# Miniprotein binders against q53ft3: the designs that were tried, part 108

Target 1, 195 residues: q53ft3
Amino acid sequence: MFGCLVAGRLVQTAAQQVAEDKFVFDLPDYESINHVVVFMLGTIPFPEGMGGSVYFSYPDSNGMPVWQLLGFVTNGKPSAIFKISGLKSGEGSQHPFGAMNIVRTPSVAQIGISVELLDSMAQQTPVGNAAVSSVDSFTQFTQKMLDNFYNFASSFAVSQAQMTPSPSEMFIPANVVLKWYENFQRRLAQNPLFW
Short names: E, the ipSAE of ESMFold2; O, the ipSAE of OpenDDE; V2, 0.75 times the mean of E and O plus 0.25 times the DockQ between their complexes.

## First folded at step 11 (miniprotein)

Design hc4 (at its last look DockQ between E and O 0.52; V2 from the best seeds 0.68)
Fold by OpenDDE base, look of step 11:
Formats: sequence, C-alpha cells, structure tokens
Structure hc4 (fold): chain B 195 residues (1-195), chain A 97 residues (1-97)
Amino acid sequence: as target 1 above (195 residues)
Amino acid sequence: SDREALIILAKWAAILLRKALEMARKGNTERAKRLIEMAIEYLREIEKLATTPEEEEIVEQAIEAAQEALQLLEQGKPDEVEEILQEAIRLLKELYQ
C-alpha cells in the first residue's frame, strides 16, 4: 500500500502494520538521512474521504521516541518529500503512535503512516520545516530517487528461465516496475508537485 | 494479481471498519454508518476475488457482521456494535495475515 524511499538506500514497500490503520517503516542510521519520500504504491487508492498522515519518529536524549507530523499523502497527492535532517532536535507533537508498543532500536528512526479521515487531517499542522519548498530541488531529488530505485529493481530482473522455483516468494514482472516508473516520470514532468 | 488485490482490499476494509468503530464510540453514528457501508462495498469486491471456500466463507461472515453493525446503529444501539465490528476486522485479518 505504501512505500518509503531514502536517497542512496533500497526502497521499502513492506511497512510493518502496527494497527489496522497504522503502518511503520524503519530507518536505520537516520542521522545520515536528509530527505525521505513517502508514496502510495498505486495499486488501490485510499477509500473515499481518507488519506495518510505521515509522521517521523526519532529517539530523544533519553531514548524516548519523539514523533512529529511531517505532512500528508492522499489520492490527489500520492507522494511527498520530507526533509527530516532539521527535525532531529525538535520537540515532539501529539501523534497517533504514542499509545502503541512499538519496539524501537535507539539508532533507528521510523516513518509512521496513519490512515485518517481527510477532515481530521485538515485539523493537523505539520512541522514547518519538513516540507520541501523548492520545486527544482524537489524535482531533482525525486528524479534521482526514481532512477536509483529503477536501477536497483532492474538489477534483480531475471527471465522465467532463470528463475529458481521458490513457492514462498512472490514475483513482480519487470514491465510493471517500468510502467510505474514511466508513468511517475510523466506525471512529475507535468507537475513536479503532483504528489 | 487477484490475490494481491484481495489482500489490499481486505486491509482497506479493515481500516474502514476500525474508523467506523471509532466514530461509533464518539457518538458520530451517521459517519460510522457511512464507513460501514463503504466497507461492505469493499467486501463485495473481495467476494468476487475469493478463490477458496474458506475465503468465501470469511467474506460472507464479514459482510453479515458489517450489516448487523449497520442495523444496530440504525436502531440507535452504538454500544452494541463494538464486538461485532471487532469480529469483522478479525475475519478480514485472516485474509491478509
């Protein structure tokens, strides 16, 4: 349903579901991360009237998680880029993950997606410095990340003849990844802020 | 794949039912009803994608539970829907866990 991408790292498409409406990605070595992209995988959209609130969590000086609202993803904006490097010293806000017993490693930050009603989301205020405001920088970053993902994914492409039978594994045709990439690039070119 | 679609739809349906439960607890009965109705629509799509008798049975039971919850809300009994909605959510989880 959701993907998380950090520049120079592997894309994450399997979030930990910690509740029916809450998903978490782990970000190891978070101190080296400047930006993160959160996106819908594009298979099935949000139900009508729903979207995702995106949160970032890092350990404070006491090792306790500090959650901050970064922004939102919706059917109208199915991806977003957030700058997290400047948040590492910030104060936490109210968050939907606080009541959850999420096992955390001190060196690992987390991206949390809470699926919420759109009217509830409208009442939330993201941290001001998380949104990437520069269209040019955003476009460049996104393009680099997309290229990185595509290159990475394509490097694992095998023909059916090359496949080792693994009944426990699911396979995605490479052409699906390519089509997704092409469609994303087209949308990005039309509107760098389509997400 | 149909299986992947089934899983995703089941997750969305579970989310809708969870939100319905939250709305019911808050006394927003009308919103809860709408969310349940949406969940039933997703469940009907899941039913079309079910390939095993077990999946078909699970989906049917979830639909029945959702419909019962909707009826209870219409009757002005929001306090009685919690267990039923939780059961429906549990059933849906069997499809994707």
Scores: ipSAE 0.756, ipTM 0.911, lowest interface PAE 0.5, mean pLDDT 85
Fold by ESMFold2, look of step 11:
Structure hc4 (fold): chain B 195 residues (1-195), chain A 97 residues (1-97)
Amino acid sequence: as target 1 above (195 residues)
Amino acid sequence: SDREALIILAKWAAILLRKALEMARKGNTERAKRLIEMAIEYLREIEKLATTPEEEEIVEQAIEAAQEALQLLEQGKPDEVEEILQEAIRLLKELYQ
């Protein structure tokens, strides 16, 4: 039904269903996350007249959950990128002694998706600047990640004439990486949400 | 796969019936009826995908419960649908839990 992606992490496609109409993804180490992508997996869309309200929750300094409405996913807008770095609990100014290293409880944030009637969603107001993306932004973000990976891997390319023999070392031909890159781009252009 | 489709359709149908129950509780009988009608459409699709006698019996009972709830709402008896819709939802949860 739903997917959740944080850059540099594995895509999550198996939400925890906590009620008939409520689904949750866990986000460990949430302080390191700036953006999250929430999307429909695309095989069977929302029923007509329904959509998903997307929430973010993290414990505050007292350990209580703090839930905030990020925005929506619908059949007309089946993916969205949400900025969550501005939503994390923080002190207004850094206290001069706040750098003291005190062990804190582990923190796990959550993305919650509540399936709702569209007219119910129209009465909800997301927090400030959380909603970032159209589907075009998702495609752009994904394309940039593809380019970044390919450029990084290619920076280590050497010809056979430049190689030192290393029989105990494994190698991947550069053309395999290029072929993967080209195949991924084609699939992304056909269906930006295929993965 | 057909099993994955069955599970997703069952989840959608359960959500539709939950929302129908909420509308019936608010007295919005017409909205509740439309949501039940949609859920029955999903249940009919689940019926095509069921492969075991257990799945077939569960979806058949869920259809019967949803149709009874729809009939009660058409008769102007929204107070009488609570238990039958809850049973339909419970049956659908057996398909995906």
Scores: ipSAE 0.704, ipTM 0.889, lowest interface PAE 1.0, mean pLDDT 77
ESMFold2 (binder alone), look of step 11: mean pLDDT 89; pTM 0.897

## First folded at step 12 (miniprotein)

Design hd1 (at its last look DockQ between E and O 0.04; V2 from the best seeds 0.00; counts 0 for: pae E 6.1 > 1.5, placed apart)
Fold by ESMFold2, look of step 12:
Structure hd1 (fold): chain B 195 residues (1-195), chain A 83 residues (1-83)
Amino acid sequence: as target 1 above (195 residues)
Amino acid sequence: SVEELAEEIRMALEYIQRIYERAKKRLEQGDVERALRALQLAYAWAKIALEAAQELGLTELIEEAQELIQQIEELMEKIRESQ
């Protein structure tokens, strides 16, 4: 039902279902992660009146899980990016996972998704810096994707790759990707809250 | 400006479309795992682009993103069925 993506890593689409209404993704080496994308796979919507509360869990200094509400996904907002870089020393909050999994490994965190009534979700308050707006999520995700294209295109142009694609299937030239990347970065630096 | 954001969303959808076309080629070559991975990335990007277009009220881009999302979903479904 759900996918979880960290830029530069393989997309996770096989959530561990730990209860009828609860799903978990493991995040190894979470200290290197700044943002996580959570999204609906698109084939199974939430039931009417329901949505998903998204939590981040990391081990404290004793290896005990600390759960924090990041935000929500719903049929009307089926994907979101969450900032977790500022949450790795925060205080826990009320959460529906109980003591589901006591993590003793300091490098492994979890994303938990709990299917809940929308009315119940409306009473919950996410941690203040976790959710980003849809435009900010697009900006950050696109930047990471184009960083990957820029690095790939630059390597391809230098290596003179031996792949022989047909003309209708040609890669985008490195100079085009570079110009787009530079323009995007310039606008982001000038107005990081709006572009 | 909203016009500049609209252009960037449109360009992102163009790149997503190319990722989709590449994934189709990889499926024809039998590289199912890389094709599926690319489609899942394209899907996440397209969904985020759709939500940005919706927040900005960009009706044409909303429709373009929805069509692309549908294409990606159909291809991922075909992969699931070919198991």
Scores: ipSAE 0.062, ipTM 0.614, lowest interface PAE 6.1, mean pLDDT 69
Fold by OpenDDE base, look of step 12:
Structure hd1 (fold): chain B 195 residues (1-195), chain A 83 residues (1-83)
Amino acid sequence: as target 1 above (195 residues)
Amino acid sequence: SVEELAEEIRMALEYIQRIYERAKKRLEQGDVERALRALQLAYAWAKIALEAAQELGLTELIEEAQELIQQIEELMEKIRESQ
């Protein structure tokens, strides 16, 4: 349903469900992270009239979690890039994750997705410095992320002859990943802000 | 690939199952409103998952989605009957 991507790291597609409508990705060594991409996997969209508010949590000087609203993902905007490197010294605001005792370790930040009504999301104001500053920077970042994803996915590709019959495992043809990558590249080239 | 899509559907169904179980716990705690909202979300996603599984012809996931939908509907009906 949801994916989280950091440049130079493996794509995360298994979010921890911390509530009925809340999902969390862990980001180890968050101090080295400049940008994060949050995206919908595409098979299971949001229900009609709903989207996702994306939050970032980092430990403050006392080790307490500070949550900030980064932005939104929706069926119409299924991906977003956020700059998190400049958020480390900010004060936290009220957030939907604050009442939850989410187990976290030091040096691990979190991306939280709260599934909410679109009307409610419209009333929220993201932190101003979370948006990518330029289209060019966004494009470069996205391209690097896509390349990393493609390289990662392709590294697990096996030929049909190498496939061992495992009734419990399903295999994804490498050409499907390639087609996805090509389509994404095309869309990015046409409109770097297509999401 | 069909397998990747199937895995995504499976993961979604797991999330939906967890929503359903949490809704039950909310009911036990007397929080009917939150339970109902959770069930509505679970129901909507379960329908989407069912449609996706049907489109791909994934029999086992279709059956799982149908079972979850039935369970959610039954619980929602029980809530309505109590109100």
Scores: ipSAE 0.482, ipTM 0.807, lowest interface PAE 1.0, mean pLDDT 81
ESMFold2 (binder alone), look of step 12: mean pLDDT 90; pTM 0.887

Design hd10 (at its last look DockQ between E and O 0.68; V2 from the best seeds 0.72)
Fold by ESMFold2, look of step 12:
Structure hd10 (fold): chain B 195 residues (1-195), chain A 83 residues (1-83)
Amino acid sequence: as target 1 above (195 residues)
Amino acid sequence: SVEELAEEIRRALEYIQRIYWRAKKRLEQGDVEKALRALQLAYKWAKIALERAQELGLTELIEEAQELIQQIEELMEKIRESQ
């Protein structure tokens, strides 16, 4: 159903179900994290008329969880990127997660997804106006741009035997373009947010 | 891959099964409204899981989803009869 991705870490796809309609992912060493991606895996969507409110939780000075609304994911916007670096010292807000959210260590935060009616979600305001973007759309656009660039550049490829002398022009060997394409594609597939 | 899609469906059915168990526990504690709401969510998700399993031809998961749907329907009907 849900996935959670942090740059430089393995994707998490096995949320802990803490209630019928509430799911969490642990974020160890949360103080080193600046962005988190929350997304729908794609096979099992929300039921019609429902969506997910996404919360960030970190332990306060007393070890009690402080929950902050980051934003939303829905069937119409199934992925979002949230900046959490500015939220780690914020004050908590109203939230649907109770005292059942157990902090495992002082440096472990949580991402919570609460499945709710879309009408109910419309009455909520995310804290700090955290930036939200779609990583799936960005990844798809970037891949298509890379394919387009490679195909375009390759249409000008010629062998050395076929080249006409052109001292006023600069040329790039085709294998340089291919190596760049392969390297960038590999990095993007490993971490869409490496930039 | 098909195997990754099947694993996602299987995990969803596990979540739905837990919703069913939580709803039964809520009924034992007298929380009828919360139990019914949980069962309605479980029902909707189980129908989606069934549809996805059918689209992929995953016979084992189709059977699991159908059994779970039947269990949910039976419990919801028992609740309606007792109200």
Scores: ipSAE 0.739, ipTM 0.909, lowest interface PAE 0.9, mean pLDDT 78
Fold by OpenDDE base, look of step 15:
Structure hd10 (fold): chain B 195 residues (1-195), chain A 83 residues (1-83)
Amino acid sequence: as target 1 above (195 residues)
Amino acid sequence: SVEELAEEIRRALEYIQRIYWRAKKRLEQGDVEKALRALQLAYKWAKIALERAQELGLTELIEEAQELIQQIEELMEKIRESQ
């Protein structure tokens, strides 16, 4: 149902269900994170009249969680990009997440999704400047991520003549990476939420 | 891919099942209102999961979804009868 993406990291598609209507993604080394993308996987939408309030939680100096409402995801807006880098010194807001039964390491933050009625969500006020944009921004973000990967992979490209035999290493032809990239772009263009 | 979609449906059903069991626990604790709200959510999601499974022809997931829906309905009915 839910996905969470940080640039340079593996996509998370398995949220931890902490309550009947609450889901959490862990974000290790959160201090290095600038933006988080929260998105619907597209297969199982919210029930009619419902959406998700997206919260960010980080430990304060005492190790206590500070929760902040970032924004919302809905069937109509199935993805959102949030800037969290500037929130790490913010004040906590009211949140629906109770006592955390989750053992947190000090370096781990969380993205929480609370499934709520759309009418109730409309009454909530996200922290300022957290929400960046909608599906178009998500597509742009994904494209940048892909470009970053391609550039990274290409930086290791060597000619066959330059290869040194190493029995412990596997090599991937650059054309395979390119084909993958092209295929991914095609799929992304067809459905930005195909993943 | 169909496999990826199937996995998403399966995961959803797992979430729904957990909602169902939590609702039962809520009932045991006397929190009928929370239990009912949870079951309503579970029910709606289970219906969606069933529809998706049917669209993809995923027989096993269809059966699982149907069973779960039945369980949820039965529990909701019990709650209704107790009110």
Scores: ipSAE 0.729, ipTM 0.914, lowest interface PAE 0.6, mean pLDDT 85
ESMFold2 (binder alone), look of step 12: mean pLDDT 89; pTM 0.883
OpenDDE base, look of step 12: ipSAE 0.713; ipTM 0.913
ESMFold2, look of step 15: ipSAE 0.726; ipTM 0.905
ESMFold2 (binder alone), look of step 15: mean pLDDT 89; pTM 0.884

Design hd11 (at its last look DockQ between E and O 0.94; V2 from the best seeds 0.64)
Fold by OpenDDE base, look of step 12:
Structure hd11 (fold): chain B 195 residues (1-195), chain A 83 residues (1-83)
Amino acid sequence: as target 1 above (195 residues)
Amino acid sequence: SVEELAEEIRRALWYIQMIYERAKKRLEQGDVEKALRALQLAYKWAKIALERAQELGLTELIEEAQELIQQIEELMEKIRESQ
């Protein structure tokens, strides 16, 4: 139902259910995370009239979890990008996940999704700087993510002369990756929300 | 792929099952209201899961979803009768 993505990391699709209507993703090494993407997988949407409130928690100076409302995901808005780097020094509350006694590791933050009525969600106020609401911010994030991927992939590029036979592995020509990157950039420039 | 979709439905059904089990525990604790809300959510999601399983022709998941729906309905009815 839910996915969580941090740039440079594997997609998480297995949330821990901590309550009837609450799900949690663990984010190890959260200090290195600037943005997180929460999205619906698309197979099982929210029931009609319901959505998800997205929360972030990190350990405070005392090791206690601090929860903050980041924003929302819904059937109409099945994905959202949140900036969490600036929240690490912020104030939060124990609601709604505080009473769940979620086991935490000191270096691990959490993304919590609370399934709620849309009407109830409308009454909640996310923290101001968490939601990447501007198209520009979204574009910048996407660009950084793409650059990171391209740089990562390119770091493994070898010439044919440098290739070591590995029959168990599949190889993609670097020019294919570059072409994909260029096409993606073009599409992104035309419509930042083309996907 | 169909297999990936099947896995997503399977995970959903697992979550729904957990909601159902939690609802039962809530009833044992005397929290009928919370149990009922949980069951309503479980029911709605189970119906969606069933529909998706049917669309993909996933027989085992269809059966699992149907069974879960029946269990939820029975428990909800039991709650209504006790009120």
Scores: ipSAE 0.330, ipTM 0.729, lowest interface PAE 1.5, mean pLDDT 83
Fold by ESMFold2, look of step 12:
Structure hd11 (fold): chain B 195 residues (1-195), chain A 83 residues (1-83)
Amino acid sequence: as target 1 above (195 residues)
Amino acid sequence: SVEELAEEIRRALWYIQMIYERAKKRLEQGDVEKALRALQLAYKWAKIALERAQELGLTELIEEAQELIQQIEELMEKIRESQ
C-alpha cells in the first residue's frame, strides 16, 4: 500500500499498522535525514473519496512524540517529497495519532499516514516549510539515487584475477558503469527534466 | 514483478484482516459506530485487493480476499440486525 524512501537508505514498504486507518514507518537516526519521499506502491489505492494525511513525528527532550503535519498523498497525487531538516524543533500539530503517545528512543522518528476523507484533509494546514516540489529537489534526489546505485554496483567490481568462470552469466566492466554514470550526470545537469 | 505485486496484495489483505479483528474488539467494547466505519474501510479495500488479485490470476489470493469479504459482510449484517 505505502512506501517510504530516504536517499541512501533501503526503501520501506511494510508499514506498521497502529490503528484501522493509521500506518507508520520508523526513521532511525532521523537527525541525519533532510528529505523523505512518501508514496503509494500502486497496487492498492485509497478507496474513492479518501486519501492520506502525512505526519512527521520526532521525540522531544523527554522522549515524547511531537507530531507535525507534512502534507498529503492521494490517488491523484500518489507521491510527495517532504523536507524535514527544518522541522525537528517545531511545534506539534493537531493529529489523529493519540494512541501513539509512547516514549521512544531519542534518535528514532516516525512517518505517519492517516487515511481520511478528502473533505477532511482539505481543512488541514501543513507546517510551512515541509512540502518540496521543485526542479532543484528532483535533481538533488535523483543525484543521491544515482550515487547510491553507482556505489552499490561498484561494490561488485572484481579484477580479472578474482573472477571465476560463469559462462551462463553476462558481466559488465566497471568502467562502463562509470561512463554511464558520468553521461547521465551531464544530461541531468543540462536538463533536470530530460525524461 | 508479479511476485512483488503478490506480496503487496498479501500484505494489504493482512492489514484488512487486522481491521476486521479490531472491529470485532470494538463491538465487544460497545463502540458500534467505530466498528462499522472500520468494517466499511476494510470492505472497500478488500474489494480492491480482490480485483487486483483477479487481474494477476493469483488464485490463492483471490480465495483469501473472497473469504475476507464474506466475513466482513456477515459482521456488518449482524451489526445492522442488532440495532
Scores: ipSAE 0.738, ipTM 0.909, lowest interface PAE 0.9, mean pLDDT 79
ESMFold2 (binder alone), look of step 12: mean pLDDT 89; pTM 0.885

Design hd2 (at its last look DockQ between E and O 0.03; V2 from the best seeds 0.00; counts 0 for: pae E 10.3 > 1.5, placed apart)
Fold by ESMFold2, look of step 12:
Structure hd2 (fold): chain B 195 residues (1-195), chain A 83 residues (1-83)
Amino acid sequence: as target 1 above (195 residues)
Amino acid sequence: SVEYLAEEIRMALEYIQRIYERAKKRLEQGDVERALRALQLAYEWAKIALEAAQELGLTELIEEAQELIQQIEELMEKIRESQ
């Protein structure tokens, strides 16, 4: 269903299927790899409303897998190039592979593809240096702005709530601030390739 | 503090203005669908920035956000009228 290409290597087209909706490619000698291309073979499209979340995994110093979200492939965008040279010691991402009983070999990384609903994929944020994006600094700036706004507004709402209420005064409900913060974070993460 | 949050709102409005200008460039290139999506995103963010400025009583930023929202709305209407 999928292919995985590294410059100077043979293309891999025989993914190991580790679950009904999860596929894995092994990347031996992963430390020499800077970019990887993940693409769909044209014979099996995603089901309607679904796409693929693409992850990179490498073993940590204890041999335990560390998974990081690289990005996505879909029927409408069936191939993507991912930069992995800066990820081999990064923070882990939320991922669906942690409960899998898969065989691990030291010094071998993996590319994992999880077939998921497009709506679920829109809520995910790839690691910051994996996908080519001209708006990465914008996302980081606006995330910092949202965090500071939430902290300020929540502090203001608590201060207003701690006073005896006046009939002429209004309060900033904390739930309104939280909903704004969640909505803004969702919009920032929804289409990271959009701008 | 309010001072530091006000500066972050100001930076957000400047960034939204750049999104608006990028959308105009996409229109010049004939990419109407991406331009409209970018304008809708800029519109939503400008309204959030306006709400933040209003909650903090930041009159200068309120006026700036309102002007930006008006510019975005006008451009989106021009695109819809031509479609």
Scores: ipSAE 0.006, ipTM 0.142, lowest interface PAE 10.3, mean pLDDT 65
Fold by OpenDDE base, look of step 12:
Structure hd2 (fold): chain B 195 residues (1-195), chain A 83 residues (1-83)
Amino acid sequence: as target 1 above (195 residues)
Amino acid sequence: SVEYLAEEIRMALEYIQRIYERAKKRLEQGDVERALRALQLAYEWAKIALEAAQELGLTELIEEAQELIQQIEELMEKIRESQ
């Protein structure tokens, strides 16, 4: 249902379900991460009237998780890019993950998706510096990220005959990645702020 | 590919199953309201998963989705009857 992408890293599609309506991706070595893309895989959309509030958590100076609302993903806006590098010194806000006992490693940040009613999401205010608001900055970032992702992903592309059985790993067909890339490029060209 | 889509549907069904199981635990704890909300979410997603599986002709996933929907419906009905 959900995907999480960091430039130069493998796409994550297996979120940890921490509650009935809450999903978490781990981001190892988060200090090196500037931007994160959260997106819907497209196979299983949100139920009608629902979407996802996207949160970021990092350890504070005391090692405690600080959660911040980054933004939203919906069926109408199935992907969003967030700048997280500037959030590392931010203050925590009220968040739905506070009651969750999520074990964290100090070097690992988390992206949390809370499935919520669209009406409720509309009442929430993301942190101001998380959403890439500059068209130029976003375009440059997106292109760089997409190119990096495509190059990275394609480097692992194997034919079905070349696949080595690995029960612990899931494989995404190259054509799916390409289709996603093309769709993303198209959307970006039409509306650089479609998220 | 159908295989990729099938895996996505399977993963969704696993999430939905977990929602159902969590809802049951919530009921055991006496949190009926949260359980009902969870079950409603599970129900809606299960229907979506079923439709996706049907569109792709994935027999096993269709059966799993149908079974899960039935379980959710039965539990929701039991809750309603107990109120």
Scores: ipSAE 0.651, ipTM 0.890, lowest interface PAE 0.7, mean pLDDT 82
ESMFold2 (binder alone), look of step 12: mean pLDDT 89; pTM 0.886

Design hd3 (at its last look DockQ between E and O 0.45; V2 from the best seeds 0.00; counts 0 for: pae O 9.2 > 1.5)
Fold by ESMFold2, look of step 12:
Structure hd3 (fold): chain B 195 residues (1-195), chain A 83 residues (1-83)
Amino acid sequence: as target 1 above (195 residues)
Amino acid sequence: SVEELAEEIRRALEYVQRIYERAKKRLEQGDVEKALRALQLAYAWAKIALEAAQELGLTELIEEAQELIQQIEELMEKIRESQ
């Protein structure tokens, strides 16, 4: 039902279902992660009147989980990007995962998604500074992913050349990515706070 | 400034479209794992681009992103059903 994307990593699309209405993604090496994207895969919508509350959990110095509400995803807003770099030293908040006694590695954080009634979600207040606008989210991940996309696209281009006599298709994806990256860097230089 | 952001979104969607078409060809050739990984990443990026286009009110890009997302969803579903 859900996907989780961290810039520079492979998309996770197989959440661990820890309860009927609770889903979890593990984030190894979480201290190097600044932003995370949570989104619906698009094939299984929320039931009518329901949506998803998104939480971030990290272990404190004693290994105890600290949970913070990041925000929401719904059928009407099926993706969201959250900044988590400032949350790793914050205080916990109320959360629905308290009954979950999940065995977890102390160095691994988690993204938790709780399927809840929309009116229940309206009563919750996310931690400040976690939610990022869709425009800011689009711009914040693409620079750090460009080198990975370039190598990834080049891998497809090499494989395509092995199967087709025309190598021109190998260069078009890389050129498109490079043109996009150049324009994005210029835009970021014009407004560094846009990020 | 909004026009420059629109061009960035448009170019990202063009990239996603090309990866989608390449993934279709890789599936015909039996290279399912690489195609699926590319589709999943492209799907996530297309969703982000859709939300950005919606926030900016860019109707043409919203429609383009939605159509592309639907194509990716259908292809990923075919892969899951065949495996």
Scores: ipSAE 0.015, ipTM 0.398, lowest interface PAE 7.4, mean pLDDT 68
Fold by OpenDDE base, look of step 12:
Structure hd3 (fold): chain B 195 residues (1-195), chain A 83 residues (1-83)
Amino acid sequence: as target 1 above (195 residues)
Amino acid sequence: SVEELAEEIRRALEYVQRIYERAKKRLEQGDVEKALRALQLAYAWAKIALEAAQELGLTELIEEAQELIQQIEELMEKIRESQ
C-alpha cells in the first residue's frame, strides 16, 4: 500500500504492518537523512473518507521513541515530501503507535503511517518544519532525488554487449542520465534558485 | 531560469516514461519484482516532476506528469490483481 523513499537509498515497499491500520518503515542511519518521501503504491487506495497520518519516530536521549506528526497522504494527495533533519530536538506528541516494542538500534528511526478518518486528520497539527514548503527545500530535495534516480537508473543499465537484441525494448543510456545529472548539479551549484 | 527548469522537468518525465515502458517489458518477461520497483521509483519521480511543474505553472508538463502518474498507478494495480 505504501512506499518510502530516502534519497540515495533503495525504495522501501515492504512496510511492517503492526496493526490493521498501521504501517511502519525502518530508517537506518536516520541522522544522515534530510528528506523522506512517503507515497501510495496505487495498488490499494484508502477507504472512502480515510487517509494516512504520517509520523516520524526517533530515539530520544534515553533511547525512548519520540513520535512527531509529519503530515498526511490521501487518495487525492498520494505522496508527500517531509524534511526530517531538523526534527531531532522536538518534543513528542500524542501518536497512535504507542510504545511499540520494536527492537531498535540507536541509529534507526521509523516512519509510521496510521490510516485514519479524514475528519480526524483535519484536527491534527503537523510539526511546522516537516513539510517541504520552500523553493529552497524543494531544490535540495530535487537534488537528492536526482542522485537516487541516477543511482537507480545506472543500476539497471546494461552494456551494449550485455544487451539482447530487442529493437522494441527501450533502454536508458547511462551516459545520457549522467549528463543530465551533471548539468542539473551544475545549475544548482551556480544558483539554487535558478528558476 | 524557468525555461531551463522546464526542460529538466520534461527530461525527467521522459525518463519516467522510459522506466514505465521498461517495467512493462519486465512484466512480460516475468520479472514482477523488478518491474514493481521500477514503477515505484517512476511514480515518486513523476510526483516530484509534477510538483515542480505546478510550482512553475507549467500546464502542459503538469498534465503530462499527471497522465504518467495515472498510468503507473494503473499498472501497479494490475500487478496486484495478478498476484
Scores: ipSAE 0.011, ipTM 0.223, lowest interface PAE 9.2, mean pLDDT 74
ESMFold2 (binder alone), look of step 12: mean pLDDT 90; pTM 0.886

